# VHH binders against FERM domain-containing protein 4A (FRMD4A), part 8

Target 1, 303 residues: FERM domain-containing protein 4A (FRMD4A), of Homo sapiens (Human) (q9p2q2r20to322)
Amino acid sequence: RRCQVHLLDDRKLELLVQPKLLAKELLDLVASHFNLKEKEYFGIAFTDETGHLNWLQLDRRVLEHDFPKKSGPVVLYFCVRFYIESISYLKDNATIELFFLNAKSCIYKELIDVDSEVVFELASYILQEAKGDFSSNEVVRSDLKKLPALPTQALKEHPSLAYCEDRVIEHYKKLNGQTRGQAIVNYMSIVESLPTYGVHYYAVKDKQGIPWWLGLSYKGIFQYDYHDKVKPRKIFQWRQLENLYFREKKFSVEVHDPRRASVTRRTFGHSGIAVHTWYACPALIKSIWAMAISQHQFYLDRK

## First folded at step 6 (VHH; framework vhh_7uia_1)

Design q63 (from q0 with S52D)
Fold by ESMFold2-Fast, scan of step 6:
Structure q63 (fold): chain B 303 residues (1-303), chain A 127 residues (1-127)
Amino acid sequence: as target 1 above (303 residues)
Amino acid sequence: QLQLVETGGGLVKPGGSLRLSCVVSGFTFSSYAMAWVRQAPGKELEWVSSIDGSGGSTYYEDSVKGRFTISTDNAKNTLYLQMSSLKPEDTAVYYCAKSEYDITYKVGGKTYYMDVWGQGTQVTVSS
């Protein structure tokens, strides 16, 4: 089966995938193109029939996943799956480079919520990394047309493209003398500090049908108001969680809650235990389940 | 159609032993977390013990730890509670229960959500 793997540097790897090929073997193949040793942070993703992002299970065959029923090659994306607090914990320049490329892509595709003023500062580091020191306003305006540095929302929120370009130029002038590596480190320092960085968001509903965002990361599970992905309404850190539960259309977490004093026919355990439940279509619940377990295992491997 | 049927209750003297059985039908037994819960006369429901289907990990309420043993026989679709050193305060109706969930993933816990209950079996500890 024909597969097309989109790489973080905008290249595409065309492959004829055999039925027995494991997802781990495909990840190894892709990683070899970057001389990447620290593969544990990365995964291969695809979009399912409902438009939700799913990830290949490394111990399963590539072609055993539920790909969209459409003509042409299977489209796959090599990207960061497991985020960390800082790139300063990464050992290899190749890993740091890929985290930077991943972050730039996430910001540009509006997968990470970020204030437009921060976007302009980030764009200046993209220019410093790609082009070196500021030379002229006209060169910057030309470069910004070719580099995916300014997401569409940032452009729409301001009076003109010229306004956005001028803000980037103001930041860029301050970076004179920074090396490519320093620009990457400074870019990542800002992105890593963003509240939405490293969180995988899933649209869910509670028992009453109210929509929420469920966020999954190495830090735990977060519940967000549907109109605010930045400030969580509830935080379930891994150390506070007892168990995770899966049922076709629902995902539940069991957490220590000192307000719950008695055992009921609907809840077992020591006093102070509560169960929180979210609902979604079966495909999305399976994605949430797989991601939650993977994030917890990543958390355990790093503590 | 899900059914949980408890048996093995009865009258026993303090210090005695008793084995409760719960026969399960209508679901894949080994995939579910199972538990024993009891209700003493005039008291609230009390969780007693739980067991993981896949991992065989067992958990006990402090007052029964060291005296009770929970186990399963997947071939017979049966959950057991072996009770030893019984005390008058163990007098209760004992219920077999399962989670409504298909899969349980343990993070750090010793407790489980259970929403399906059996009919119960009476255990009376008296002289």
Scores: ipSAE 0.502, ipTM 0.828, lowest interface PAE 0.6, mean pLDDT 85

Design q64 (from q0 with G53W)
Fold by ESMFold2-Fast, scan of step 6:
Structure q64 (fold): chain B 303 residues (1-303), chain A 127 residues (1-127)
Amino acid sequence: as target 1 above (303 residues)
Amino acid sequence: QLQLVETGGGLVKPGGSLRLSCVVSGFTFSSYAMAWVRQAPGKELEWVSSISWSGGSTYYEDSVKGRFTISTDNAKNTLYLQMSSLKPEDTAVYYCAKSEYDITYKVGGKTYYMDVWGQGTQVTVSS
């Protein structure tokens, strides 16, 4: 079957995927295009029939995943799946460059919420990385039309495009003499400090039908108010979790809670445990389950 | 009305074998994951093994892996635990439990959230 893999550097791989091809073999093929050794941070994603982002399971065949029932090629995305606190822990320049490309894409597509003034500073590092030192206002305005540096929300928050361009120019002038690598490091330092960086968000409901965001990352599982993805209302670090539970339409976490006064159902083990449950459609619960286990395994590998 | 009845326990020497049975009534057997949990004298309940409602996935506590086998017969509404190479440490009351969850993933792995519905069957492993 025809598949199109979107790469982080704007290239697309057109492939005829055979039924026996494993997802790990496809990842290896994509990684070879970047001479990428640190493959463990990356995955291949796709959008399912419900419009939700899913990830290929590396030990399964590519074509055994629930792709949308539509004509045309299967659309796949090569991107970062496992985030870390800092790119300073990465060993290879290819890995660092791909984290940078991934971060740029996430900011531009508004997948990471960021203040517009910070966006202007980030755009200046994109220019320094792509074009080197500032030369003229006219060159910057031309380059910003070609580079996906300014997300639409940032443009809408200010009086004019010229205002936004002038803010970027002001930041860009201060970067004179920075190398491409220094610009990448400085860009990533800012992006890594953002509260939503590295969190995979899923829309869920509690038992009472109240909507929440469930966030999954290398640090654990987080529950957010539906209108605020920044500050979690509940934090479940991996070290605090005993077990995760899966049922078709619900996902539960079991935590040690020494203040637990009573239980409405039988629990086994030491006293002071609590279970927190969230509900969603079966496809979304399956995605949450796979991501939670993958994030925990990644956490253990880095521990 | 929901009922789980465990049978098959008894006295056995170390290295011996027993098969526990749990007959289920009052709910749709194929709609729930099933488990075996045990309680040794003076100890907390310990999860032993689970099987998904489809019978497609089985899970075991580390100390019983390779020695115990969980299975179901949906036509007979019966859950089984085949126990081999029994050790004195396996001495406990064994309970059949239903779970509203299909799969458990161990993080810290100390506890399990289960519905306990049977009276239990005593397994004693001694010389």
Scores: ipSAE 0.471, ipTM 0.813, lowest interface PAE 0.7, mean pLDDT 85

Design q65 (from q0 with G53Y)
Fold by ESMFold2-Fast, scan of step 6:
Structure q65 (fold): chain B 303 residues (1-303), chain A 127 residues (1-127)
Amino acid sequence: as target 1 above (303 residues)
Amino acid sequence: QLQLVETGGGLVKPGGSLRLSCVVSGFTFSSYAMAWVRQAPGKELEWVSSISYSGGSTYYEDSVKGRFTISTDNAKNTLYLQMSSLKPEDTAVYYCAKSEYDITYKVGGKTYYMDVWGQGTQVTVSS
C-alpha cells in the first residue's frame, strides 16, 4: 500500500508499506532520516474519515489503522506527540531542531493560539535562524513571502501586510549577532510559555449537550469553554485522578474526593463519587481514550 | 432479571489460596466491564481488580498485584478471582460488579464506579 509520510522539514517520504510493518518500525525508519535518537517524543499521525486527527499505535501494524477509504496514497504526518516543559531537558540537537520545526508548523497552521504581537517577534527569530542577521527591508519582505512565518489570522487583524512586515523588521533588527542556536532557544522559550502549547484539543459535549473543549497533555486533562481554549474551566492533574472510563460515546474521569459520602448498603458508586463525563461520536471517544492513556504513560515514564 | 451471584469464599490460612466465582444472568456478559471490590470489617469499600469486556485488559490494586488474577469464561457467563498468598489484610466481603463503562484504566485506582452489585462472599484469612 502506497503511503506518503510528511516530514517536519517539508520533505515527503514515498513508501510501499507491507501488511506486516509495525508502526514502531515506520517511526524508526522516519527517525533515521534525522539521525534522531530521542524518538519517545514523536509519533505518526493521520486524519480519519471524519476529519479527526489520530495517531498510529506503535505496537500495531500500520495498515490495521482506520484510514479514510479514498483512492491514492495514505497520508501520514511525522510530528511531536509528547510535549515537555522546556527543550532545555532535551539532550540531542536533532531533537531540539525537530521541536523547533514542529512549533513553527503549529504556529503557522494556527494550532496554537498566539497574540499577533507575539507572532511578529516569533517571525523575527525564524528569519534570524534561517537567514542570519538583518541586511535590508527589501530582503526581509522577500523572505517573508517564501517562509511560512505569518499566519493568516495575524495578517487579517492589521491594516496591511506592510504594517505586519514593518513590525517583524523592528524585532529582527534587535537580534543582530544572535547565532542560529540562540534564535531557536529564544523562539522555543516564547512558544513553551503559551497556554495552549502541548495540549491536544477535542470537541466534546457534556450530559446536557453543552459544547466544550477537552484538552489532554502530560500534566493531565483540562476542560475549556468552547470559545476559550486559553483558560481552563476545570483542571484534572494526573495525581488527582483515580480512574479513566471508556464506553462507546462517552469518556469519564474519576477524581480524588476525600469528602466522599458514606456508602448506603450495596450502592457503591451512586453516592459521593466525583465522576466527570464527556460525550462525542465513537471515533472521537476512541481517539481521546488512546491519547489520554498515552499521555499518562508518558507522564509516568519521565523523571 | 439482572443477577450477580458470588461464591467461593471461606476460611483459609495465611499463604493459602481461594478461587471466587461470580455467575451472571440477565445481560450480555461480554458487553460489560466486570470488577471485584471488597469491604473489610469497619472499613470503606476498596476496588480490587477489573477486566475489560473483551477479557484482554486486566487491572489490579497495588496490594494484590502478583497475588490475584481476574479472568472470565464467556461461555459460562462467569467472572473469577484467583487469590494466592492470602494475608490477614485480605479478610473482607468480596463483591462482583458490572460497570456501565466498557473499559477502566487505573491512574490512582482507589475507587471504581459501578452500576450493579452482587450479594457478596465472605473471605476470612485466619491467624
Scores: ipSAE 0.501, ipTM 0.826, lowest interface PAE 0.5, mean pLDDT 85

Design q66 (from q0 with S57Y)
Fold by ESMFold2-Fast, scan of step 6:
Structure q66 (fold): chain B 303 residues (1-303), chain A 127 residues (1-127)
Amino acid sequence: as target 1 above (303 residues)
Amino acid sequence: QLQLVETGGGLVKPGGSLRLSCVVSGFTFSSYAMAWVRQAPGKELEWVSSISGSGGYTYYEDSVKGRFTISTDNAKNTLYLQMSSLKPEDTAVYYCAKSEYDITYKVGGKTYYMDVWGQGTQVTVSS
């Protein structure tokens, strides 16, 4: 079957995927286009029938996933799935480059929530990386039309495009003499410090039907107020979690909490446990389940 | 009535193999996650392996990965644990358990939600 893999450098790889092709083999093929050795941070994503982002399971066949029932090619996205605290832990320039491309894409597509003033500073590093030192206001305004540096929401929050461009120019003038590599490191340092960086968010409800965001990362599982993705209301670090439970429309975590000792289940070894449950449609719960297990396995590999 | 009946335990030498079976009745087997849990003398219960109701997802305790294989035969309502390269520390009573959830994934700790238990089957690994 025909598949299109969108690459981080805006190229599209057209493929005729055979029924037996494993997702890990497709990842290997895509990685070869970047001479990428540190593949463990990356995945291949797709949007399901309900509009939610899903990821290929590497040990499964590509065509065994629940793709939308649409005519035309299957659309896939190569991107970072497993985030780390700093690119300083990465060994290869190819990996660092892809994390930078991924971060730029996430900021531009508004997948990471960021203050507009920070956006303008980030845009200046994009210009420094792509074009070198500041030369003139006219060149910057021209370059910003060609580069996906300013997300639509940031533009809407300010009086004019000219205002936004002027803010970027102020930051850009301060960067004279920075190398391409230094611009990337400085860009990533800012992005890595953002509270929403590296967190996969899922819209869920509790048993009362109240909406929440459930966040998954290498650090654990987090519950956020529906209007505040920045400060979690509940934090479940992997070291605190006993078990994860999946059933059609619900996802539950069992956590050690000595302050909550009342349980009605057979428990062995621990008296202080609590179970937290969230609800969503079956497709979304399946996505949460797969991501939670993958994030925990990544956490163990880095522990 | 709900029943879980474990068989296949016995005495085996280190490096040997055993296959445990758990025959279940009184419920739709493929609708629930199943697990093998063991208890060594004087110790707490330890989760060994889980399989989803669909059979598509399997999970193992780190100490048994590569040595044990969990599987199901839905037509026979039977859960299996194929054990190879057995070690003295695998000596325990092995229990078959049913969870109300389709899939159970162990993260850490020793706490398990257990809905229905079998009577257990003794596995002894000694020279």
Scores: ipSAE 0.415, ipTM 0.785, lowest interface PAE 1.0, mean pLDDT 85

Design q67 (from q0 with S57D)
Fold by ESMFold2-Fast, scan of step 6:
Structure q67 (fold): chain B 303 residues (1-303), chain A 127 residues (1-127)
Amino acid sequence: as target 1 above (303 residues)
Amino acid sequence: QLQLVETGGGLVKPGGSLRLSCVVSGFTFSSYAMAWVRQAPGKELEWVSSISGSGGDTYYEDSVKGRFTISTDNAKNTLYLQMSSLKPEDTAVYYCAKSEYDITYKVGGKTYYMDVWGQGTQVTVSS
């Protein structure tokens, strides 16, 4: 079957995928196009029939995933799945380049919320990386039309496009003499410090039907107010969790709480456990389950 | 009434094999996650393996991976644990258990949310 893999540099890889091809083999093929050795941070994603982002399971065949029933090729996306605290832990320049491209895409597509003044500073590093030192105001305005540097929301928060361009120019002028590599490092340093960086968000509800965001990362599981993705209301670090539970329309986490007696559960030697439960459609719960296990396994592999 | 009945335990030498069986009744077998949990003498309960209610997904403790295989026969309402390359450390009472949830993934602890437990079957691995 025809598959189209969207790459982080906006190229598309057209493939005829055979029924026996494993997802890990497809990832290897895509990685070879970037001379990428540190493949463990990356995955291949697709949008399911319900519109939710899902990820290929590396030990399964590519064509055994629940793709939407659409005419034309299966659309797949190569991107970062497992985030880390800093690119300083990455060994290869190819990996650093791909993290940079991924971060730029996430900021531009508004998948990571960021203050508009920070956006203008980030745009200046994009220009420094792509074009080198500032030359003229006219060149910058021309380049900003071609480069995906300014997300729509940042443009809407200010009086004019010219205001936004002028703010970028002010930042850009200060970067004179920085190398491409320094611009990437400085860009990533800012993006890595953002509270929403590296968190996979899922819209869920509690038992009372109140909407929440459930966040999954290498650090654990986080519960956020539906209107505030920045400060979590509850934090479940992997080291604090006993078990994860899956049932068709609900996902639960179990934490040890010696202060709370468990009346209906058998713990054999522990007097208290607390279970936190969230609800969503079956397809979304399956996505949450797969991501939670993958994030925990990534966490363990890095210890 | 809900019942889980384990059989198949016994005395075996290191490197030997045993197949444990758990016959269940009183519920829709394929709708619930099932687990094997063991308790060695003087130790706390230890999760060994789980299988989803659909029978599709299996999970194992690291110490038994590659040696133990969990499976179901829905027509016979029976859960199995095929144990190979047995070690003295595998000596324990093995319990069949049912979870409210379809799948259980162990993160860090030895505690498990299980609604129904069997009586257990003794496995002794000794030279």
Scores: ipSAE 0.487, ipTM 0.815, lowest interface PAE 0.6, mean pLDDT 85

Design q68 (from q0 with S57E)
Fold by ESMFold2-Fast, scan of step 6:
Structure q68 (fold): chain B 303 residues (1-303), chain A 127 residues (1-127)
Amino acid sequence: as target 1 above (303 residues)
Amino acid sequence: QLQLVETGGGLVKPGGSLRLSCVVSGFTFSSYAMAWVRQAPGKELEWVSSISGSGGETYYEDSVKGRFTISTDNAKNTLYLQMSSLKPEDTAVYYCAKSEYDITYKVGGKTYYMDVWGQGTQVTVSS
């Protein structure tokens, strides 16, 4: 079957995927295009019939996943799945560059929540990386029309495009003399500090039907108010979690909570154990389940 | 619809052995985490051992490690607890338990959330 893999450098890889091809073999093929050795941070994603982002399971065949029943090629996305505290822990320049490309894409697509003033500073590092030192205001304004550096929301929050461009220019002028690598490191240090960086968000509801965001990352599981993805309302670090539970329309976590002194039949006489449950459609619960287990396994491999 | 029936309890001397059995019906046995939980006279419920339905992993309370073995026979829909080197402090009502969830993934804990319980079987260890 025809598959189209969107790469982080905006290239598309057209492939005829055979029924026996494993997802790990497809990942290896894509990685070879970047001379990428540190493949463990990356995955191949697709959008399911309900519009939710899903990930290929590496030990399964590519074509054994639930792709939308549409004519044309299967659309796949090569991107970072497992985030780390800092790119300083990465060994290869190819890995660092792909994390940078991934971060730029996430900021531009508004998948990472970021203040517009920070966006302008980040855009200056994009210019330094892509074009080198500042030359003129006119060149910057021209370049910003061609580069995906300014997300729509940042542009809407300010009185004019010229205002946004001027803010970027102010930051850009300060970067004179920075190498491409220094610009990448400085960009990533800012993005890595953002509260939403490295968190996979899923729209869920509680038993009362109240909407929440459930966040999954290498740090644990987080519950956010539906209108605030920045400050979690509940934090479940991996070290605090006992078990995860799956049922068709619900996902639950069992946590050791020292504030709970009461014991019940359900807790086997152990105090401080609580279960938190969220609800969604079956397809989304399966996505949450797969991501949670993968994030925990990644956490264990790094500890 | 859901039924858990424990058998195999009884009176045994210290150092003896017993095998508890729990016959289950009304659910897909291999999909659910199962546990043995006990309650000694005048004490709280204590988790003894668990087995995952998804991974086939086994877990034990420290006081029973090396003495007790949890196992399943999926063809017979039966959960077992093989108890050896029994001590007077093992005297309790032993309950078979299951979670309402289809799959359990272990993160850090040895215990599983259990909300469906059997009737219990009495184990008495005395001279």
Scores: ipSAE 0.457, ipTM 0.806, lowest interface PAE 0.8, mean pLDDT 85

Design q69 (from q0 with S57W)
Fold by ESMFold2-Fast, scan of step 6:
Structure q69 (fold): chain B 303 residues (1-303), chain A 127 residues (1-127)
Amino acid sequence: as target 1 above (303 residues)
Amino acid sequence: QLQLVETGGGLVKPGGSLRLSCVVSGFTFSSYAMAWVRQAPGKELEWVSSISGSGGWTYYEDSVKGRFTISTDNAKNTLYLQMSSLKPEDTAVYYCAKSEYDITYKVGGKTYYMDVWGQGTQVTVSS
């Protein structure tokens, strides 16, 4: 079957995927195009029938995944799945480059919420990385029309495109003499400090039907108010978690409770425990389950 | 109808052995985490041992570790608790329990949420 893999550098790989091809073999093929050694941070994603982002399971055949029943090739995306605190822990320049390309894409597509003044500073590092030192205002305005550096929300918050361009120019002028590598490091330092960076968000409801965001990352599981993805209301670090539970329409976590509680018919253990449960459609619960296990395995591999 | 039926309890002397069995019906046993829980006279429920649906992970309460062994026979949909070196403190009604969840994934993994409980089987250790 025809598959199209979108790469982080805007290239596309057109492939005829055979029924026996494993997802790990496809990841290896994609990684070879970047001379990428540190493959453990990356995955291959697809959008399911409900519009939610899902990931290929590496030990499973590519074509055994639940792709949308639409005409044409299967559309796949090569991107970062497992985020880390800082790119300073990465060993390979190819890995650093791909984290930078991934971060730029996430900012531009508004997958990471960021203040517009920070966006303008980030755009200046994109220019420094791509074009080197500032030369003229006219060249910058031309380059910003070609580069996906300014997300729509930032443009909407200000009186004109010219205002946004002028703010970027002010930041860009201050970067004279920075190398491409320094620009990438400075860009990533800002992006890595953003509260929503590296968190996979899922829309869920509690038992009472109240909407929440459930966030999954290498640090654990987080519950956010539906109107605030920045400050978690509850934090479940991996070291605090005992078990994860899956059922068709619900996902639960069991945490060690330092306040000892009585054992009941529904809960038990040597120490006090607490169970927290969230509800969503079956497709979304499956996505949450797969991501939670993958994030925990990544956490164990790094610890 | 989901049903859990415990058997194998009885009266034994200290140092003796018993094997408890829990036959399950109405569900695929290997898809759910299972546990043994006990209740001594006048005391609250105490978790004894758990096993994952795959059978790959087993956990024990500290006081029974090394004396009790939890196991499964997926072909017979049966959960077992092999009890050895029994002590008077092990005297209790033993219940078989299952999670209402389809899949359990261990993180730290010493406790379980259980929704369905059996009728229980009495174990008495008396000198």
Scores: ipSAE 0.454, ipTM 0.797, lowest interface PAE 0.8, mean pLDDT 85

Design q70 (from q0 with S57R)
Fold by ESMFold2-Fast, scan of step 6:
Structure q70 (fold): chain B 303 residues (1-303), chain A 127 residues (1-127)
Amino acid sequence: as target 1 above (303 residues)
Amino acid sequence: QLQLVETGGGLVKPGGSLRLSCVVSGFTFSSYAMAWVRQAPGKELEWVSSISGSGGRTYYEDSVKGRFTISTDNAKNTLYLQMSSLKPEDTAVYYCAKSEYDITYKVGGKTYYMDVWGQGTQVTVSS
């Protein structure tokens, strides 16, 4: 079957995927285009019938995944799946470059919330990386039309495009003499400090039907107010979690709490467990389940 | 009304074998995770083995791996635990349990949450 893999550098690979091809083999093929050795941070994603982002399971065949029932090629996305505290832990320049491209895409597509003033500073590092030192105001304004540096929301929050461009120019002038590598490191340092960086968000409801965001990362599982993705209301670090539970329309986490009586009908003694449960459609719960397990396995591999 | 009824317990000598059975009624058991949990006198409940409802995937406590086998017979609505090479430490009341969940993933846990329990069957391993 025809598949189209969107790469982080805006290229697309057109492939005829055979029924036996494993997702791991497809990832290897994509990685070869970047001379990428540190493949463990990356995955291949697709949007399901409900519009939610899903990821290929590397030990399964590509065509055994639940793709949307539409005509045309299967659309796949090569991107970062497993985030880390800092790119300073990455070994290869190819990996660092791809993390930078991934971060730029996430900021531009508004997948990461960021203050507009920070956006202007980030845009200056994009210019320094792509074009080198500041030369003139007119060259900057021309370059900003060609580079995906300023997300739409940032442009709407200020009086004019000229105002936004002038703010970027102020930051850009301060970067004179920085190398491409220094610009990437400084860009990533800012992005890595953002509260929403590296968190996969899922819209869920609790038992009372109240909407929440459930966040999954290598650090654990987080519950956020539906109107605030920044400050978690509940934090479940992996070291605090006992078990994860899956049922068609619900996902639960178990934390051992000695202050709480056991919920097991025939448990005796002073031990207790607390179970936190969230509800969503079956497709979304399946996505949450797969991501939670993958994030925990990634956490163990890096521990 | 959900009901689990365990049978097959008894007195056995060390190195012996027993097969426990749990007959299930009131639900489609292939849709729920099932488990065997035991409790020795004066001790906490200890998870022994579980089987997923959806895929028949099996999980075992380290102390029973290679000695115990969990299985299901969907036509008979029955869960089994085949126990071999029994040790005095295996002496306990064995409970059949149903989870409200289909699949369990172990993070740091030593036991699993179960919402419906049987009456239990006594297994005694002694000379």
Scores: ipSAE 0.516, ipTM 0.813, lowest interface PAE 0.6, mean pLDDT 86

